# Ledger of designs, part 2: VH-VL binders against Flagella basal body P-ring formation protein FlgA (flgA)

Target 1, 205 residues: Flagella basal body P-ring formation protein FlgA (flgA), of Buchnera aphidicola subsp. Acyrthosiphon pisum (p57418)
Amino acid sequence: TVQKFNFFDLNKQLNIFLKKEYPLNEDSIKIIIHTPLKKNIYCRKPDFSILSNTHNLGLINILLTCSKQHYYLTVEVQSEGEYIVANRKIPRGTRIKESDLKILIGRLDVLPNNTYRKKKDVVNRISLREFFPLQPITSFMTRPFWLVKVNQQVTVIINGNNFKMSSKAKSLSNGAQNQNIRVKTNSGKIINGIINENGEVIVSP

## First folded at step 16 (VH-VL; from w1 with light chain P95Y)

Design x3
Fold by ESMFold2, fold request of step 19:
Structure x3 (fold): chain C 205 residues (1-205), chain A 123 residues (1-123), chain B 106 residues (1-106)
Amino acid sequence: as target 1 above (205 residues)
Amino acid sequence: EVQLVESGGGLVQPGGSLRLSCAASGFTFSNYAMNWVRQAPGKGLEWVSTISDSGGDTYYADSVKGRFTISRDNSKNTLYLQMNSLRAEDTAVYYCAKSYDYVWGDYEAFDIWGQGTMVTVSS
Amino acid sequence: DIQMTQSPSSLSASVGDRVTITCRASQSISSYLNWYQQKPGKAPKLLIYRASSLQSGVPSRFSGSGSGTDFTLTISSLQPEDFATYYCQQSYSYYTFGQGTRLEIK
């Protein structure tokens, strides 16, 4: 029994392989072969592997093994998906709200590093510089809205089995809601807790 | 020494206009957001307006939106409030106040206040 | 809009007494709550910022506590110079002052 894969079959198998290796939720992947396969290529039980040490987008090198034969392919992996842009001019120091943001669909492989993908991850953050309409928003362009500031006296709430205790401590850093933070008690002990919506530090036993 | 001095208050008829000034000294004016707060005779404090350190962002209480304009001249260390279409309920002492911290986007307490200037809107 | 309600509206106390004034926000403001003192004919003076941090030059008999919606200003041993009106202020989203608490010393 002889299973041979021609040029078109190999491209189909390559696409299946790459979609398996790049399981990006809700994203589309487009493949461009830069190293042409020979038109009369036939391959029994093709085996594809990525020769890089990361799952990067863009140009990647792939090894195709056909029995004893090895073929080296350069493939461009383009990804399309949702990302977050400014919906208006956003001045420096703005506390960002959902109406300030717009979702675009486009090429993810050409966006700045750390571009936000979900509105929920940008809302209530503070802009560190001016944003222009339709500009992609990155994590380096924002900071958290601080509920707790360094050296601030905070209430520490200790939740145990069927009890709740509170005390005072001094924060050792700035902190946002749901962030783990270190605080120093009056006795000098340093403890960890999670900041709640009220700016209190919650500690579980 | 850190100081804020308001001027430009006075008597004005309803529908009139007035411009208040606040001269700052003793600190780097361009590093801080600035504020106007008013107090009607015998009443409590009411925030009026805030302007960012660069002057690029302005914020207003609903009661004054569209009628008042806050501005600043960082080269003259001066804060301004242009008040148009004045009403009897705008009668108050107007204070300028400095925000405590210069951290972007945070609203802070007002640590330095002027002594105020009186605005009276009456026929 | 965030509403700030102070209690009581007026209070009489003797020198040496412990006095408490409360402030309630209509929604959580974390610790973005400030306290001011205003004497008749004078500008307000910052006492406490961020709920519990004492402003430089303010006597240690003043203290603040609370987070979320409920806040308290305490004067541990009332002095004659503490006769004033006290205002809370939220600074979580723009600014709103409470209606004031007039402290009269017996």
Scores: ipSAE 0.057, ipTM 0.651, lowest interface PAE 7.2, mean pLDDT 86
Fold by ESMFold2, fold request of step 19:
Structure x3 (fold): chain C 205 residues (1-205), chain A 123 residues (1-123), chain B 106 residues (1-106)
Amino acid sequence: as target 1 above (205 residues)
Amino acid sequence: EVQLVESGGGLVQPGGSLRLSCAASGFTFSNYAMNWVRQAPGKGLEWVSTISDSGGDTYYADSVKGRFTISRDNSKNTLYLQMNSLRAEDTAVYYCAKSYDYVWGDYEAFDIWGQGTMVTVSS
Amino acid sequence: DIQMTQSPSSLSASVGDRVTITCRASQSISSYLNWYQQKPGKAPKLLIYRASSLQSGVPSRFSGSGSGTDFTLTISSLQPEDFATYYCQQSYSYYTFGQGTRLEIK
């Protein structure tokens, strides 16, 4: 037999669909339906899809297909969660410390694009402008602190199964801690490695 | 020829004030961060202060913070150090130094130094 | 604050000797370590920047190495003009100089 879904069944299914599409466990998601379904709706074989090619927060359009009928819904996806703000006035060119940062909880859907979510992603970055207290910090407001600079001589550490060797090479780019970087040996060979906390390049087999 | 020339040193009483100047020539002064470094007689080098290329960002050693003010006038190619509330331990030769690279977030080596000006703080 | 410790505090050597001066940081400074030479009555002169990069006009007998906490300045064949005091400087977080190493004629 053919199963029909009423107004309340469809709203439950819509909620399940949207929670599947926005699976952020550390954040709370609040969904507001702006275009309600008709109370007398009956739907066989319901299918929900997002008309937008993006999973952005805010207003989105949803298509409900009930066999041969189509229904268009507008929903608002609000998200609350942690984000990073300045804990003090931070002058331009500051190497950011953990104590310079504060975690706030609030609406993620109204924050500037690329606002940082975790302190660890901001610590040791360089401010590109002045930050004011409680200002959200975005990735466009910072740059990496380079542990290795282009053309710098670096120590390359090669960890083998039964040996550890070091040599000298020249870096081909700027690089931050834990970043993959290319270095050129005296013989001209190019090697990839990972920058450690000491500015050494670690090469693993 | 690249040159840094300090002036304004002298004898001053404890609690007094003094203003040092550093005249720059032979390079584009406004492209570089500038620094003050001091050396007490018979002692090692101690960083005092740094100012960014535009003058918008200033940094101080804890020993002088709140008492010294670094500034620059890029139209006159001149670096300044205003020293207030001077103490006996501020007695030193004060050097003006240029940062190696364009600096607005990196702390770099000092590649050009002046010959220094002596500041003596004594009763 | 980052403390810089040089060793030895003084060293006596002859022309032609290979001389090694070390500098230790109280925490990792990556390669943000610079070396300066200072003769009596003169301003310091930059020798090495970023641990191992030789400053323009500095003789190739000077070399630097190290990263992290331990750094070395080497003079491969000492010349009469190399007798001076040598300072390391961290430039990782503001600036701190080591206490200096006085290199004297034996």
Scores: ipSAE 0.132, ipTM 0.663, lowest interface PAE 6.3, mean pLDDT 87

## First folded at step 17 (VH-VL)

Design y1 (from x5 with heavy chain V103L)
Fold by ESMFold2, fold request of step 19:
Structure y1 (fold): chain C 205 residues (1-205), chain A 123 residues (1-123), chain B 106 residues (1-106)
Amino acid sequence: as target 1 above (205 residues)
Amino acid sequence: EVQLVESGGGLVQPGGSLRLSCAASGFTFSNYAMNWVRQAPGKGLEWVSTISDSGGDTYYADSVKGRFTISRDNSKNTLYLQMNSLRAEDTAVYYCAKSYDYLWGDYEAFDIWGQGTMVTVSS
Amino acid sequence: DIQMTQSPSSLSASVGDRVTITCRASQSISSYLNWYQQKPGKAPKLLIYRASSLQSGVPSRFSGSGSGTDFTLTISSLQPEDFATYYCQQSYNYPTFGQGTRLEIK
């Protein structure tokens, strides 16, 4: 009738709790309990909470509440999965090609935050830093490829029902496909529009 | 003149919410990434959040992820920080800061800073 | 995160002295290292960007050097207005700051 806390029971219950807190995905998750088991801990219905609010992988602190008693656990959350690294030295300012990238499988919990997971999310982006072979690529170190650059003359397309009008304007900023951008006409009027795949600025009437 | 002016700081209880604003003038706001950096009393500088020039990309320090939301309105030259679920450790002066290099679209150095707005979280 | 370690944590020097503050990164950051000055009650001010480039309006007595993991800020002839705390900050990835170096003028 009296329940005792032990390592196997803790691992099972913690695994259930932590898989809810860390979304289940194709990635594997391994939980390692670093806190030594205490003999004869009574815990009829354990309740777990994460004391850290950073949601980082790696070492985290867990509060175990057993009735009115509190126990503090140190747990290591390891995750393995695919991630993207540089396949060669990539100089700053490179429009990244698929051949520049390599997929590795490994520990996600020791990688920089926002490391890319799929090649398709990196291809055609511009490197903001130089990368060395096997270096993980993060979203902070890239930007979208710009179809329109500041001060560039662009074609403005105004589509209505059964009509299309076009004119020229000067872009006031850099912009990528599908981005909202401001352009200035020769008369000084400022117009907002969306960049299409051809670098034209589409304006709704 | 180039200027950043923060507002919206104050005293708030733990669990409360607060919205900070940063009004920009004297430069083309929409060409630059913008940042929030905080400093607890008597402590060093801590980066909080970054938003790209268009607002399409946002980044957060782990200490605030899920609780804070950075945004911008380029038509009003204004940067925002929505702060939810505030805690005592969020007590700090909050600075808005402009990223240096608009031609490259980079999140590099912070070349223009506001004077800061104080946020105090206590009960 | 990339840890930035400054040395020393505090320093006392006389007007006219040459002062050196160092900053070490936990991994290579190439030359993506910036230096800021902060006076009490005021916002930080950018001094040096990209390790060695002097920001506009900053006196030439300030200089920066280094690459990779080790960086140095030098004040060649200390002035009374240089009383401040100095921070290094890497901009290779998500920004992190050193803990600061407090400079007192004797």
Scores: ipSAE 0.352, ipTM 0.727, lowest interface PAE 3.8, mean pLDDT 85
Fold by ESMFold2, fold request of step 19:
Structure y1 (fold): chain C 205 residues (1-205), chain A 123 residues (1-123), chain B 106 residues (1-106)
Amino acid sequence: as target 1 above (205 residues)
Amino acid sequence: EVQLVESGGGLVQPGGSLRLSCAASGFTFSNYAMNWVRQAPGKGLEWVSTISDSGGDTYYADSVKGRFTISRDNSKNTLYLQMNSLRAEDTAVYYCAKSYDYLWGDYEAFDIWGQGTMVTVSS
Amino acid sequence: DIQMTQSPSSLSASVGDRVTITCRASQSISSYLNWYQQKPGKAPKLLIYRASSLQSGVPSRFSGSGSGTDFTLTISSLQPEDFATYYCQQSYNYPTFGQGTRLEIK
């Protein structure tokens, strides 16, 4: 049995293919085929591939292979979903709070790359740029907050069965709370520990 | 003497892979974000990728996203660029560049550049 | 994606001339604009950062100005070593460069 393929079936299969390639669980995806395509194209087993290695939104090029025939499609991938913007003017160097952020719903394909999607991923980061109200916030424009900076003198706390003692050491890297970090003692010994809420390095024997 | 030295360039066929290295000296490597910038023969400069000082954040130009991977080893003062699925359009001199750092780990200006390593992608 | 447009694409000038090169951003980048010099076969060299701040070791004949979308690099009295290609680059978001301005000996 030979199955006819029409334009609607091709669009449906293309949508399924692209939805799999763009796994945006909370987002809607809309596909617009810009390449004029003859009606009643007969394709027993269509095979789609993205001609670019990137999974960009917006205009992309798709290769459709129907048995031995090749069709080159220009397709627009539109996506809608939640993204994070500034809720107020945020000066450069601000440790970002949840109240500084607002969630908007809109076209993701027109946003700057790596625009944040969830407030939790932005809170406590340091702004590297000034932001104006409703400006999308990208990961490139922020950095992590560090409790310990490389070369910083830190207090090392050593907990044993029947003792607790402290000493000074020099950190060998930047570190956030609860992160493992290497420190160098005055004697040159390197010790691993975990950063606590006070910027102290906790070591278990 | 502040210095960045790239290595690992060469001739590679389309679809092939190549790994670039950049050895840093004369500054505290772990304090600075690092970058790759390329220049096709006779063309202008194009930013390729950035990695934060700790390596926790990475960023890519659209033209290389999904094919290139930036990484760093702060214990060896070395920056890397893994280049997969290479295309003729990737042919360029690849520069390693240090961010100027107006804030710790800032990605602003590129104040120190290496001399570059040539990558040629052709049959 | 922030497009940077330089003008002119090339320029001929004599030693001692005052030279200006302009750079326009497709959207406001505040003052996050850098200028680089590149000589043939050499890596780029940072001249100006944050629109108007002179990089250490760069001669004072170089200056930068502008904010928002329009920026200018000025060389007040051109020297023989200044014949090169000049690039602007925005650092407000993911870096993008202007197409370059070749400055040649007249």
Scores: ipSAE 0.369, ipTM 0.719, lowest interface PAE 3.3, mean pLDDT 85
Fold by OpenDDE, fold request of step 19:
Structure y1 (fold): chain C 205 residues (1-205), chain A 123 residues (1-123), chain B 106 residues (1-106)
Amino acid sequence: as target 1 above (205 residues)
Amino acid sequence: EVQLVESGGGLVQPGGSLRLSCAASGFTFSNYAMNWVRQAPGKGLEWVSTISDSGGDTYYADSVKGRFTISRDNSKNTLYLQMNSLRAEDTAVYYCAKSYDYLWGDYEAFDIWGQGTMVTVSS
Amino acid sequence: DIQMTQSPSSLSASVGDRVTITCRASQSISSYLNWYQQKPGKAPKLLIYRASSLQSGVPSRFSGSGSGTDFTLTISSLQPEDFATYYCQQSYNYPTFGQGTRLEIK
């Protein structure tokens, strides 16, 4: 016989648990419990664990533990919202423009992981894959545009307290805006700096 | 000789933290993206995290997102993995792996692997 | 995530045999498919990248083929040192591995 200690609202507690485990937007998600259970379960110390090997949204299996009692739940986590797709065929190596992108609205839980949600996050990045029209674009399939390339001569700007000095150096790697980069000066010294919007390397002594 | 050497593995309790290191030698470390891949005992391979050559971009598997942090120090030729809120299912051999030598900043194949360091999460 | 399914999960073969392992992706991954070999207690070793490119230092008896969703790894004449576990891995998106194929001596 199962001893009942406290009233437990399964739906509410499950929502709390899932929101902690996933970056869920309350306005765009729907949680469906497919397991036929009583609406109310008495549980002293409710504990949830995800049994599925995957942590993606969609259909998941959850174990609810109440003391010595175990409940196996099948839960579907649906989400809807805007996401970014290719508006045309985009060749690999393309610096993506806003006109290359289209916003669609639909089920997010069925999309590839880390599909872009906003155009601003994709614009000016380089495509690492060929994209077909209406194909969702993910963060792993793009990279920042390189303002500086390896072995490229760059302008180094050294900002002191009361002075600004400019010199030339050779980049030791590729780099995008706001990234750290190492450069080799004409004297052979290696220094570190940050790439600005103009492709210059800013160094703080 | 190109080499990757992991360290920092050990026994930790659930909820604990651990920091792994990977020392690289024999190649220009700063020119390549680096990766962590793990393998639970008797199981297959699972990608954990990737960091770009400059460290500007980081990527994580959903299973570790929010708990693990990948980082690198190119001046020291070292890759790191900070693991927080460890769980029993995180128990595995953790490999650091070099991305294949692409000139396009791609993260395709893993051509060089360390020998791995064992992480055990248990009460 | 893109699911990778290898076939078979295990097989037995003899030295000199021709062996073929297949890998299927849940969606098209173009040619972004790699093959690895792993021996017990050792780290994986890259064999094939981009579906069919042989990694430097890997014997020519290893070959890869396929595009889209279906891929194959072939060992033309099995050698004693080839008994190991093999994994396919897609790099089209966030990396995922097949479950592995254990190749044992008959």
Scores: ipSAE 0.733, ipTM 0.883, lowest interface PAE 0.6, mean pLDDT 91
Fold by ESMFold2, look of step 17:
Structure y1 (fold): chain C 205 residues (1-205), chain A 123 residues (1-123), chain B 106 residues (1-106)
Amino acid sequence: as target 1 above (205 residues)
Amino acid sequence: EVQLVESGGGLVQPGGSLRLSCAASGFTFSNYAMNWVRQAPGKGLEWVSTISDSGGDTYYADSVKGRFTISRDNSKNTLYLQMNSLRAEDTAVYYCAKSYDYLWGDYEAFDIWGQGTMVTVSS
Amino acid sequence: DIQMTQSPSSLSASVGDRVTITCRASQSISSYLNWYQQKPGKAPKLLIYRASSLQSGVPSRFSGSGSGTDFTLTISSLQPEDFATYYCQQSYNYPTFGQGTRLEIK
């Protein structure tokens, strides 16, 4: 007498594995198994591992191990979710504002890598390319807004043990908030500091 | 003299690891994005990875994503590439390359190249 | 990914000839197209950036033109040192290179 094993369907087990490997917030995931499966194979405790690059969408390769048996599977991971596009033509060098952006819902697995998912992560960044309407925006195509520019006179705040002083220096590079930069003091010394939200350079001894 | 010098190449078996270094001199290293570009024997050029001037942003070709890690140490003027889970298809000369224009923080063109270091992945 | 196709794959020319190499992108890349020269056993050398801007120290016989999808590198009067392989590379998004064009002496 053989119990039906519908309860331990390999597709269900593979789906459970992939849901754990892909965070489930906000996105929907559709899994398509492309490798033909034999009917009625039994694998009560399957061991899945991803053979390809880390957690890519689209076509991926999976190793299924059932005791001493190995099965090589090709699966397609389709994902749908929110992503950020240009709402208009955006010239190169634009400080991006919220009205420049539009949220679309669509297939994430066909988008360029590092396409932005939230407006908050794009607002206030500078475009490095001209963007066309409805074009997905990637982090490769933007940079942070610079609070400090090359050769700019900046206020340097030096926090020591039991003291705090300020002076002026000239920045040797462009820099965004929380970025380490090099500055040249009036005496000609070159020191490193971290840019705060006000464009001041914080140095800790 | 502006110069980039790669090191750390060699012969490794598939599945092995290797760490490449690129020493920079003659320019302000911390102002520029840095890149790795490779060339298989007798083949064309393939971009591998880019790291921003501060090191805060990293980008990878699909062929190496998850296996390779780009990093930099601006205090030592050095760029690194950690290569794990190496495959035969990773066999190539690996070039260190400087991005052109720091005024925009742009990744536009590669204006200074090292002479390359050879990585061979074979059994 | 943005595919770059160069033509011809190879060509033979004589010193003094005018040489034209073309590069096509699979989608518009605006003007974000660079040209490199590579001699055997050597690293690539940047010739042209942003489609038409000549890199410092590159002879004026080299020029670049084009925008969108179609780009051209021209050598107005070929010199003995110009025999090399030439690559185009887009930098609109994640960099990709053309397959190369070998320029040989006739």
Scores: ipSAE 0.325, ipTM 0.724, lowest interface PAE 4.0, mean pLDDT 85

